VHH binders against Protein DOG1-like 4 (DOGL4). Designs and how they scored, part 204

Target 1, 232 residues: Protein DOG1-like 4 (DOGL4), of Arabidopsis thaliana (Mouse-ear cress) (q84jc2)
Amino acid sequence: MSKMRNLVEEKFLEFYESWVIQLELYLHQLLIAHNNNTMSETELRHLISKLTTHHKAYYTAKWAAIREDVLAFFGSVWLNPLENACSWLTGWKPSMVFRMVDRLRKSRVVLVEAQVKKLEELRVKTKFDEQKIEREMERYQVAMADRKMVELARLGCHVGGESVMVVEAAVRGLSMGLEKMVKAADCVRLKTLKGILDILTPPQCVEFLAAAATFQVQLRRWGNRRHYVTHS
Below, E stands for the ipSAE of ESMFold2; O stands for the ipSAE of OpenDDE; V2 stands for 0.75 times the mean of E and O plus 0.25 times the DockQ between their complexes.

## First folded at step 20 (VHH)

Design kk1 (from kh3 with D100E; framework vhh_7z1x_3; at its last look DockQ between E and O 0.72; V2 from the best seeds 0.80)
Fold by OpenDDE, look of step 20:
Order: sequence, then structure tokens, then C-alpha cells
Structure kk1 (fold): chain B 232 residues (1-232), chain A 122 residues (1-122)
Amino acid sequence: as target 1 above (232 residues)
Amino acid sequence: QVQLVETGGGLVQPGGSLRLSCTASGFTFSSYVMSWVRQAPGKGLEWLSGISGSGSQTEYADSVKGRFTISRDNAKNTLYLQMNSLQPDDTAVYFCATWEEYKGDTYEFDHWGQGTQVTVSS
């Protein structure tokens, strides 16, 4: 059955396509900044701010959309299968960014001991938060698979009158729980990102952001090439 | 082979205008974001402007915002930079560039032209 796109999906798809393009435009700036040792700290901070603002805009849009239809984000029709496969609770997995940091450390980026320590602390915290969310999700899934969901499934086979109302109520309840979880996950993402950027120097931030943006854009490109996803 | 060829540079007086062109070949031009970058003597590379594949989205550095306009003609595989109100500090070699993919070594543009010299002098 071909999944029909709803209005939320369509709107967010349009938003996301534009957002990713904008990210790539920023990436070009990051690439130059990364290779330019003559940029002032002020200029670097400005660029960093531009990127952080852009990411905040994404979550603002996302949170507005999930209030309308959180389920849309579990299908994420705006993502290609590769992007979806790399998704954790409707976005990037927070702990994965530390791998990017590790890669930076192996490159030209020299972290001082204090930075390394702080990053490790942040990594531990991030993992803990991820696990907490995962446990909650598991609990939620188990609860949903319980008697009530079975009843709903049974009712769903007999669509009519009171049954429809019950199903709708159940779906609403499910959606509310999912929304909460998604928001929690996004909070961890934002906190992790902020934490990393607070630990790194401006030049290091630029390198990190370049890596992150590159990964995101590249992932989309690879996925689109493989699956012929039509994007504007 | 990917080729980018910049043209349109030259000598211009302060306050003057130039229009740079970048002709692309060897790749699907319309699928890629394109940027203009410049390098002044003794200075590092400076990003100036970028434009999406479709041309619907553009970005500008603060140093050129309001003076420079980036555009593209995908049918001609050509990128443009309209430069107005040129100043002596705009003197540089101007490059068109694009990023295609990360190759695993460095974060940099994959493709550059040879550049075109712009000199602003009275």
C-alpha cells in the first residue's frame, strides 16, 4: 500500500529540502573557514552562530510539526531509506557525534587534556540519557502491546461508530507518548551539540560543524543516488 | 573531467562594476551548490557567495552583501557574479568552486577553476 502523504508530511518535506540546501550553503562557508587560518575568532564565532541558529530552526519547525502529527516523523517520507536507517527516534543519535570528535582528534585537531576530560564526561552523560530514553521507549512499546492495543487492533477490524472513537482516542494517546519521547530525544541532541561546541575552540567548532554538515549532506546524496528519491 | 573556467576579470576603477562568469563542464551543474571564493594577495581564501542548484537559495558574505549578486544559468552551465561598487580591497583572484563529496581526507572543495584576476585601482 502506497503511503499517502498528509499535509504535515508535505509541508515538512518542503521545509526539509530547503533546510538541507541551506545547510550545504553553510557548509561551503565552513569548508573555506576550515582551510583559512586568517579568519578572526569573531568571524568564526559568527559562522558558528549561523549554523547553530540554522539547527535551532530545524527543531523549531520539527516541534511545530510533531504537535500536529508526530507519527509523520516515524515514517519520515522526506528522508531516503539510507537517512532513515541512520535515524534514531526521528533524528541523529546523539552519541554518534562523539565519533566525529574522535575523528577530528585523529586529524589536525589537538585537544587539550581539559577538553578531553569534558568531552568524556559529556559522552557518558549523553549515553546515559540515550539509554534512559530507550528504556522508556521499550516500556511504552510493551505497554502498547498489552491488552489495550490488542483490543484496539480488534476494534480496528470493525470500523464503525463507537469503535472509531475508541481507536482515535487510543491513537491520540499513543501520539502523545511518542511526542514526549521525540522531544526528549531532541533535547538530548541539542544538549549534546551545545556541550560539544562549548568545549571546543572556535576553529575546532568549525571543523566539527564541517564534518557534521558534510556527513548529513553526503548521506542524503548517497541515499538519493541509490534510491532515486526525487527532491527539489 | 570536471572543469570550471572563470572569466570576466580585469582592471576597474573604484566604484566600477564587473560581471564574472564561470563555465562548468564534466558534471551535472544544476545538481550542485556553487560558490564564489576569492584570494587577495597575502591573504587567505575568502568565501563570498553561494547559490543552490536551482538558484532558489543564495548566501552572501557580509563583506559583499548588497554589492555582489550571485546567479546561475543551468541551461548554459554558467555561474555568474555581478560585482558592483567595487573597492580596492576587492582586488583578488576570484574562483568558482563546488563541493561534490567527502573523500575521507580533508574537508575542502573538490573542484576549482583557475581563477580570474580582478584589480580595482584608480
Scores: ipSAE 0.894, ipTM 0.971, lowest interface PAE 0.5, mean pLDDT 91
Fold by ESMFold2, look of step 20:
Structure kk1 (fold): chain B 232 residues (1-232), chain A 122 residues (1-122)
Amino acid sequence: as target 1 above (232 residues)
Amino acid sequence: QVQLVETGGGLVQPGGSLRLSCTASGFTFSSYVMSWVRQAPGKGLEWLSGISGSGSQTEYADSVKGRFTISRDNAKNTLYLQMNSLQPDDTAVYFCATWEEYKGDTYEFDHWGQGTQVTVSS
């Protein structure tokens, strides 16, 4: 049987393909910028702004698409299986980004005492918000399991328009709950990203953004190599 | 045996044009974003332009936008930079470069050419 993509999936696939290529073009700029003693603070802030704007554009497009089909973002057709396996509620896990900051501190980035304190406060806030979302997801899953079992049992006994209406209501209820949860997770992601960039100096922001873009591009390349063998 | 070789540099008068070439071998050229980077005497590296593997998306530094054009011919494994309206400030060694894979906590391009000298003077 042939697989079909709905219009939401096809539209977002086209967007994402272009978006990730642009991220890689920005990665090349970041790779030069983080080693450049002669770039002004104004030039660094301009590059950081381009990256911030690029990430905000992703969420703008995602939130529009989620209103139409949130389920497309669970096991997405525009991501390879490795990328999908690394997802927490349709994206990177907010608390894990601080491990990237920790690695940079050990190798390239020297933080002053005030920055370290602010980053630890943000780490605690981020983990708290993340745990709140996880508790909400657990309650949602319990509620859905109970309702779904009742609906499935009764559907086996019904034929007609009322069965269709009950199934449609159950599916819509699932989608609305998931949409709210995904947007909440995305808000934590955006608040965490903004918080980190506000605490770091412009050169440190360039280091962080280079690491983040490298990870995302590398994950895509590794996953794609698993599913394609180039013959020479 | 990964090789990037730049050619086409030289001496040119202000307002003139040059076309740089970068011939690639030993890796899958068409799968990677390629960049042009320059280094003026006594200065740091400056990223100039990049182009997607297919050639469908390009980006330029503000300092060269409108004057320089990046392109590629994947059948010939060759990257190009057309440079118009050259000024003395464009005097530099020009490199082609790419990033293939992260290898060990260093965020650097994996492959660089040896560079080609461009000199803009009267």
Scores: ipSAE 0.751, ipTM 0.915, lowest interface PAE 1.0, mean pLDDT 85
ESMFold2 (binder alone), look of step 20: mean pLDDT 80; pTM 0.805

Design kk11 (from kh3 with D105E; framework vhh_7z1x_3; at its last look DockQ between E and O 0.74; V2 from the best seeds 0.81)
Fold by OpenDDE, look of step 20:
Structure kk11 (fold): chain B 232 residues (1-232), chain A 122 residues (1-122)
Amino acid sequence: as target 1 above (232 residues)
Amino acid sequence: QVQLVETGGGLVQPGGSLRLSCTASGFTFSSYVMSWVRQAPGKGLEWLSGISGSGSQTEYADSVKGRFTISRDNAKNTLYLQMNSLQPDDTAVYFCATWDEYKGETYEFDHWGQGTQVTVSS
């Protein structure tokens, strides 16, 4: 069955496409800043701020959208299959960014001991938070599967007046729980990102952000080439 | 082979205007974000402006905002930079550039032209 796009999906798709393009524009700036080190600290901080603002805008839009239809984000039609495959609870997995930092450390980024220590602490915290969310999700899924989903399945076989109301109520309940989980995950993402940026120097931040943006854009481009996705 | 050819540079007086062009070949021009970058004597590369594939989105460095305008004609595979109110500190070699998604661990622009010299002097 072809999934019909709803209004939320359409709107967010448009937003996301524009957002990713903007990210790539910022990426060009990051790449130049990263490679030439010609920018002052003030300029670097400004660039970092620009990127962080851009990311905040994404979550602002996302949270507005999930209030309307959180389920849209569990089948994100605006993402290609590769992007979806790399998704954890409707976004990037927070712990993944530490691998990115590790990669940077092996290449150009030299961290002082204090930074390394703080990053490790943050890593541990992030992992803990991820696991907590996963446990909650599992609990939620089990609870739903045992009762509500079974009821929904049963009701789905007999769609009529009162049954429809019950199904709708059940779906609403499910959605509320999912929204909570998504928000929790996003909070971990934002906290992790902020934590990393607080630990790194401005030049290091630029390198990190460049790497992150590159990865996102690459996933988009690679995925689109492999799987044709209609974009506006 | 990807080729970028910058033209339109020259000598201008302070306050003058120039329009740079970049002709692209060897790739699907309209699918790529394009940027203008410059390098002044003894200085590093400076990002100036970027434009989306469709041209619907643009960005500018603070140093050129309000003075420079980036545009593109995808039918002609050409990128433009309209430069107004030029100042001596705008003297540099100007490059058009794009980033390739196949770039691995090296976060660099993959494609540059030879550049075009812009000299602003009284």
Scores: ipSAE 0.872, ipTM 0.955, lowest interface PAE 0.5, mean pLDDT 89
Fold by ESMFold2, look of step 20:
Structure kk11 (fold): chain B 232 residues (1-232), chain A 122 residues (1-122)
Amino acid sequence: as target 1 above (232 residues)
Amino acid sequence: QVQLVETGGGLVQPGGSLRLSCTASGFTFSSYVMSWVRQAPGKGLEWLSGISGSGSQTEYADSVKGRFTISRDNAKNTLYLQMNSLQPDDTAVYFCATWDEYKGETYEFDHWGQGTQVTVSS
């Protein structure tokens, strides 16, 4: 298990480094598109499609990795993942993207009333989906604690292979539950991204995607500058 | 101070080739994704191609795929654009550029070269 976790981390870090470099190549395209009012709608939609596909590729790779070992994305075997999941299941809360939308509204980007209404409806839907996942996570944490205590009490003073097998089954159950919750959270993240891009016009989408790509690439640069050993 | 200096522009006949160079100074060149951008007469900026710091990943605009090749020599701090099968529509000022960080105002490249003129005419 431990060796499998190390191998999954190694491969995903390699994927992520390449993925962020490609994101930066797309960022360069977004910087030109953002500052160029003469690009056709077809050209803008093509670039938006490239970014959408690139984000889908991130989740495709992540979902493959979590199928191999979801705990590789948490700090420890199974108790640490539950604590980390209070921060929201291996990523930012899906609704946090609306802070970026709100910043667009405070900039020079003009949204018409119909767009504002649709964005608020999407924000409410995203929050609702988040709350559903939070409730399931809370129920899972409670159920796991109860089940673990009952199983440990049943085993009591046991010594030998039977108690090891019960613990191993509990760990597998935790992994399957966490995998499902992480995928559910990622699906909300993707659905929210697609929803925002459907509401915005192509020039507005380019500005939103430029903001998002800038944030991700900047975080990589800041991480490299402050904690170089964690990225070498 | 970051500086980017383009060379290699000139006049060429349709179907001809040119090789542009961009010499960089004032930063760790191998750490930056670099791009070529052009501006044709009466048109806006057009992104053409980009290359990762190591040179291992490249990307091209559809308008230049198969005709242009981006490369870099990190030992010489130099970015290249090999342009083949040039057509009159490739006539433009060609710039190299890079992005370093968001300054909190707008989304734009931090550093640009001065540009080099490429003219394709019979």
Scores: ipSAE 0.801, ipTM 0.943, lowest interface PAE 0.6, mean pLDDT 80
ESMFold2 (binder alone), look of step 20: mean pLDDT 80; pTM 0.809

Design kk12 (from kh3 with T58I; framework vhh_7z1x_3; at its last look DockQ between E and O 0.73; V2 from the best seeds 0.80)
Fold by ESMFold2, look of step 20:
Structure kk12 (fold): chain B 232 residues (1-232), chain A 122 residues (1-122)
Amino acid sequence: as target 1 above (232 residues)
Amino acid sequence: QVQLVETGGGLVQPGGSLRLSCTASGFTFSSYVMSWVRQAPGKGLEWLSGISGSGSQIEYADSVKGRFTISRDNAKNTLYLQMNSLQPDDTAVYFCATWDEYKGDTYEFDHWGQGTQVTVSS
């Protein structure tokens, strides 16, 4: 199990390194597009589509990797997976992306009242979806602890192959539950990103994507030797 | 003292080829994504191509894909653009550029070369 976990981590970290370099290549395009009033709407939408596709590719790769070993995406020992899930499910809370939207409103980017209203509605919906996932995670943890952890505690008094089989079944059950919750959180992250891009005009989308890519690339550059696998 | 210096521009016939060079100094060249950007007379900037620090990842604008080839020689701190099948529409000033750090107020390349003129005419 430990061998497979290390291999999954190595494969995804290699993917992520390449993925962030590609993001920087797109950042260069965004830097030209950001203040270029001679680009057509079609050209801007093409670039926005490249960025959207790139973010979808991140989640596609992540979902394949968590299918093999979701625990590889948490930063501690798997023996207490519930404690390791205290981070918001292997990434930033989806609603925190609105801090970047708020920065746009303080810049030269002008949002009309209808856009502001739609962004606030999206922020509320995103927070609602977060809270729903948090409640489901809590109920899932309690249900699993009440049944399988009681069984593990009872078997802690008995030495033998039966206790190993029960522990392995409990780990598989927790792994499947964690995979479901991580994918649910990632779906909220992706839906929130797409929702923001649908509300903003193409020039505003370019500004937002430039800010997001700049933050992520800069953080990677200064945090060399750290692996950013959960934030997009 | 980051410096980027483009060379290799000039006059060339339609259908011809030209190789641009960009010599870099004052930073760790191999750690940076590099781009070529051009500006035709009376037009805005156009991003053409970019290459990762190692050279393993490359992107091209649709307008030059298949005709232009970006490459780098990290031992010589030099970025290249091989331009084939040149047409009059490729007439422009060509710049190399890179991004280093967000400065708090703008999202722009930090470093630019002075540019080199490419003119495609019969």
Scores: ipSAE 0.791, ipTM 0.941, lowest interface PAE 0.6, mean pLDDT 80
Fold by OpenDDE, look of step 20:
Structure kk12 (fold): chain B 232 residues (1-232), chain A 122 residues (1-122)
Amino acid sequence: as target 1 above (232 residues)
Amino acid sequence: QVQLVETGGGLVQPGGSLRLSCTASGFTFSSYVMSWVRQAPGKGLEWLSGISGSGSQIEYADSVKGRFTISRDNAKNTLYLQMNSLQPDDTAVYFCATWDEYKGDTYEFDHWGQGTQVTVSS
């Protein structure tokens, strides 16, 4: 069965396409800034701010959209299969960024001991938060698979009248729970990102952001090459 | 093979204008974000402007905002940079560039041309 796109999906798809392109424009700036170190600290901070603002805009749009239809984000028709496969609760997994930092450390980025310590603390915290969310998700899934879902499934087979209302109510309840979880996950993402950027120097931030943006853009490119996705 | 050829550079007086062109070949031009960058003598590379594949999204560096205009003609596989109100500090070699792939530990533009010299002098 071909999944019909709803209005939320269509709108967010359009948004996301534009957002990713904008990210790539910023990436070009990051790449130049990173490679040449010709920018002043003030300029670097401005660039960092630009990127952080861009990411904030994404979550603003996302949260508006999930209020309308959180389920759209569990299908994410705007993502290719590779992007979806790399998704954790409708986005990037927070703990993944530490691997990026580790990679940077092995290359050009020299962290002082204090930074390393703070990053490790943040890593631990992030992992803990992720696990907490995962536990909640598991609990939620178990609860859903319980008696109520069975009843819902039974009702779903006989769509009519009062049954439809019950199903709708159940779906709403499910959606509310999912929305909560998605928001929680996004909060962890944002906190983790902020935490990393607070620990790193401006040049290091630029390098990190370049790496992150590169990953996102390339993931999309690779995924699209392998699996054709129709975009607006 | 990807090729980028910059043209349009020259000597101009302060306050003058130039229009740079970049002709692209060897790839689907319209699918790529393109940027202009420059390198002044003794200085590093400076990003100036970028434009999306469709041309619908554009960014400028503060140093050139209001003076430079980036555009593209996808039918001609050409990128443009209209430079107005040129100043001596704009003297540099100008490059068009694109980024395509991640190259391991190196974050850099994949492709740019030989550049075109712009000299602003009285």
Scores: ipSAE 0.852, ipTM 0.947, lowest interface PAE 0.5, mean pLDDT 89
ESMFold2 (binder alone), look of step 20: mean pLDDT 81; pTM 0.814

Design kk2 (from kh3 with T106R; framework vhh_7z1x_3; at its last look DockQ between E and O 0.66; V2 from the best seeds 0.79)
Fold by ESMFold2, look of step 20:
Structure kk2 (fold): chain B 232 residues (1-232), chain A 122 residues (1-122)
Amino acid sequence: as target 1 above (232 residues)
Amino acid sequence: QVQLVETGGGLVQPGGSLRLSCTASGFTFSSYVMSWVRQAPGKGLEWLSGISGSGSQTEYADSVKGRFTISRDNAKNTLYLQMNSLQPDDTAVYFCATWDEYKGDRYEFDHWGQGTQVTVSS
């Protein structure tokens, strides 16, 4: 398991490094686009489409990786994945993107009333979907604890081939549950992103995507510089 | 202290080729994604191409894909743009630029060169 976990981890980290570099290449395009009054709506939509496709590619790669080993995204201790993850189901809490939208409204963009209303509706929907996933996770964790107690009690009664099969079935069930919840969270993330881009005008989408890409690239760059400083 | 200096511009006939250079100093060049950007007379900025710090990943605007090639030599702290099949509408000032950090709610390149003029004319 450890060997497979390390392999999945290494492959995805390599993918992610390349993915963030490509995001920074798109960031450079966004930095020019939002200050350019001569770009056509078609050109802006093309750039927005590139960013959308790039984000979808991230989740495509992630979903392939979690199918092979979902625990790689929660650390090395499978029995306590939430304790080790330090994040909401392997990523940003979906509603956190609205903080970025709110900041843009205060400083860079003016939204018409219809857009504000639609964004608030989307925020409520996103929060609702988040809360639904949170309730499912809570109930799932209770069910997993009860199931593990029962399976451990059964295992104590006999050891060998039958006990191995029961333990494997329990482990498989836990992994399927975690994979399902990670995918559900990712689907909310994608739906929220798409929803925001559908509500905003193309110039506003470019502004939002520039802010989002800047944040993600800055986190990577800051983390790399801190790691280099502490090790050099 | 950060400096970017473009060279290699000039007058060239339609269909001709030109190679631009951008020499960088005052930062760790190999850590930065670099871009070429141009501004034609009376027009806005146009992003042309970008390259990763290692040089392994590149991107091109549709308007120059297949005609322009971006490259870098990290040992010489130099960025290049090879431009082939030049046409009159490629006439512009060409800049190299990079982004380093977020500055409040302003999203712009932090460092620019002075630019080098490319003129494509019969």
Scores: ipSAE 0.789, ipTM 0.933, lowest interface PAE 0.7, mean pLDDT 81
Fold by OpenDDE, look of step 20:
Structure kk2 (fold): chain B 232 residues (1-232), chain A 122 residues (1-122)
Amino acid sequence: as target 1 above (232 residues)
Amino acid sequence: QVQLVETGGGLVQPGGSLRLSCTASGFTFSSYVMSWVRQAPGKGLEWLSGISGSGSQTEYADSVKGRFTISRDNAKNTLYLQMNSLQPDDTAVYFCATWDEYKGDRYEFDHWGQGTQVTVSS
């Protein structure tokens, strides 16, 4: 059964499509900056700021949306299957960005020892935070399965007015918990991103952001092509 | 084969206007974000403007904002750059370019034209 998209899904879908297109526009700038090194430090910082602002806008929109319907993000109808497959708790996995940094190091980016050390520290911290969230999620899922989900299942067999209210209450409870998890994950993402950008020089930041944006846009394009979804 | 052909360049006086065109072939033009880039003598490449596939979203470098306008006609597979209030420092070879998602480890524009020369001089 084709699940009807709710209003939150529709709105966020529109937002996301526009957002990704904008990201690609920024990507073009990043590509030029990355490959030609023709920009001043001031210009690079400005470009970095554009990207960071753009990402902040995404999370602002996301957090507004999850307040209305966090469950929408666990279906993420605005994402293609490839994007969804690469998602961790409604977004990119924070630890993944370190792999991107590693790739950059193998190519053009030369990090000084101090940077390497800081990145490693950040990596460890990020991983720890991810694991913490995963544990909490597991705990949450187990708890729900033992109590509320069973109740929901039972109630699902008896459609009545009172039963509906109970089910709705249960779903609300679930949603609140999920919202907390999503927010926690997003915080780790934002902290990790900020951490990386704070460690890297402006030129390195541009390279990193170019890589990240490229990957994101590629996933979108590859996934859309595979599933016959129109791109921008 | 992907082809981009830039036209419309020429000699113009300061304060003058030019309209550049880029004709695309060999790919689904409307599916790609397109950009204008320029290279002045002795300088590196400079990104100027970008436009989404549908044309609904645009971006401009600060150096050209308010003076240049990017547009596209997907039915004609053509990208445009309207350049107004041209100055001597706008003298450069202008390129249209696009990025291909199949590009691997190299984060570069994949497709460029031959470019069109724009010279702004009194």
Scores: ipSAE 0.877, ipTM 0.958, lowest interface PAE 0.5, mean pLDDT 90
ESMFold2 (binder alone), look of step 20: mean pLDDT 81; pTM 0.812

Design kk4 (from kh3 with S31E; framework vhh_7z1x_3; at its last look DockQ between E and O 0.70; V2 from the best seeds 0.81)
Fold by OpenDDE, look of step 20:
Structure kk4 (fold): chain B 232 residues (1-232), chain A 122 residues (1-122)
Amino acid sequence: as target 1 above (232 residues)
Amino acid sequence: QVQLVETGGGLVQPGGSLRLSCTASGFTFSEYVMSWVRQAPGKGLEWLSGISGSGSQTEYADSVKGRFTISRDNAKNTLYLQMNSLQPDDTAVYFCATWDEYKGDTYEFDHWGQGTQVTVSS
């Protein structure tokens, strides 16, 4: 059956397309900054702030949308299959950014010992938080499968007025749990990002953000070319 | 082969205006975000402005905001930069540039033109 897009999906799709384009515009700035040794620290910080603000805007929009329909984000019709394949709980997996940092270190980014230590601590913490969320998700899924989903399945066989109400209530309950988990995951993402940016110097931040933005834009472009999807 | 050709540069007095053009070939122009960048003598590259493929979104550096306007004509595969209120500090070689998603490891712009010289002097 073809999934019908709802209003939340449509709105967020439009938002996301615009957001990604804007990210690419910022990426161009990051790329130039990355290769420009003449930029002042103030200028770099301003650019970093611009990017962080942009990311905050994404989560603001996301959280508004998930309040209306969190389930939309588990379908994520605005993402191409490649983006979806790289998604963990409706977004990027927090621990993956450390691999990006590692890659940068292998290139030209030189971290001092103190930075390395802090990054490792953050890595461990992030991984722990991810696992915690995954455990909760598993618990939730098991609980739902044992009770609510079975009930829903049973009710689905007998559609009546009362049954519909029960199903709706069950779906609402499910959605509430999912929303909680998504928010938790997003918190880990934001904390991890902030943590990394707090550890890195402004030039290093620019390199990191450039790498991150590049990756996001590449996924979008590669995925769209492979799986032609026109959203707007 | 990707080609970018910048034109429109020249000598202008302070307060004057110029319109730069960049003609693109060798790729689907409308699918790419395009930027203007400049390099003054003895200075590094400076990002000035960017525009989305459709032209619906634009960005400007603070140094040129309010004075420069980026636009594009996808039917002509041409990028434009309208420069008003030019100052001596705007003297530089101006480049049209784009980023290629297939060369992400370098974190650099992959495509540049030869640039066009803009000189602002009394």
Scores: ipSAE 0.876, ipTM 0.958, lowest interface PAE 0.5, mean pLDDT 90
Fold by ESMFold2, look of step 20:
Structure kk4 (fold): chain B 232 residues (1-232), chain A 122 residues (1-122)
Amino acid sequence: as target 1 above (232 residues)
Amino acid sequence: QVQLVETGGGLVQPGGSLRLSCTASGFTFSEYVMSWVRQAPGKGLEWLSGISGSGSQTEYADSVKGRFTISRDNAKNTLYLQMNSLQPDDTAVYFCATWDEYKGDTYEFDHWGQGTQVTVSS
């Protein structure tokens, strides 16, 4: 009943399982830090740095893996169906993180007007960068649907020799293009995260990081416990 | 219903050792990351250590690293904290806790034990 996974999928499954468990260990630290008014700025920044480093480690591992098989990251075996349904170009949609920022405004941690202005500017830039990637993906998808490329791929299935080399070059080019777009999306994610953390104070950063970690862990739990969702 | 019960606290002399236990019921213990947290007199909460559901991954606060060891026995639904080289500033109420889901407008653990007192003094 279980299906065989390729080597990239098996390796990243093991990595991701460990990575998300570590994220939850950091979430526990964030929960205490959020509810502890006496922690020093140094202590808070140390915890924030651990979270930032943990997110960077995810992308380091991901970028190594997509060089081997970028398609494994579309409909990933290490994510449940709910997690996969929430994915945009193999990850969380950068512009949507500002919904968490909006919830922060409704929390016990108050944003000052200067922060609100800077966050709005960042939101606009993030949306702009996101739209640039979406336009590039559209151009890629149109090029992929071009009948000349389809004809070359079909010929490669029925003719050998020179046709095989042309098909392999075309497939490599398309895979490299898709890898480039995924990395571009990931760079927007990292720039947006850094931008938000630079604008917020350390206590606000702790709350934001707790919200983000909570959401990611909760999606995993809800998706894995699908039968309980159907009863409400 | 979910219950967490800490035991094993008491009075110890500086340099001594103590082992805390936390017995869990009312949920699938092995699926949850568990943490130890303490509160010293007049101080805020301090996160000490956490452990994955399987026990394969652990984390420690710098203040206790090398002196405290977290472990779990999933067959007994029990979480442990081995505390060595205890110092007077380890005097606190020690809690076990876990998080399951967000249920409000703030971020906090869902389940806490009642706590067990540890006192380190000569």
Scores: ipSAE 0.818, ipTM 0.943, lowest interface PAE 0.6, mean pLDDT 84
ESMFold2 (binder alone), look of step 20: mean pLDDT 80; pTM 0.805

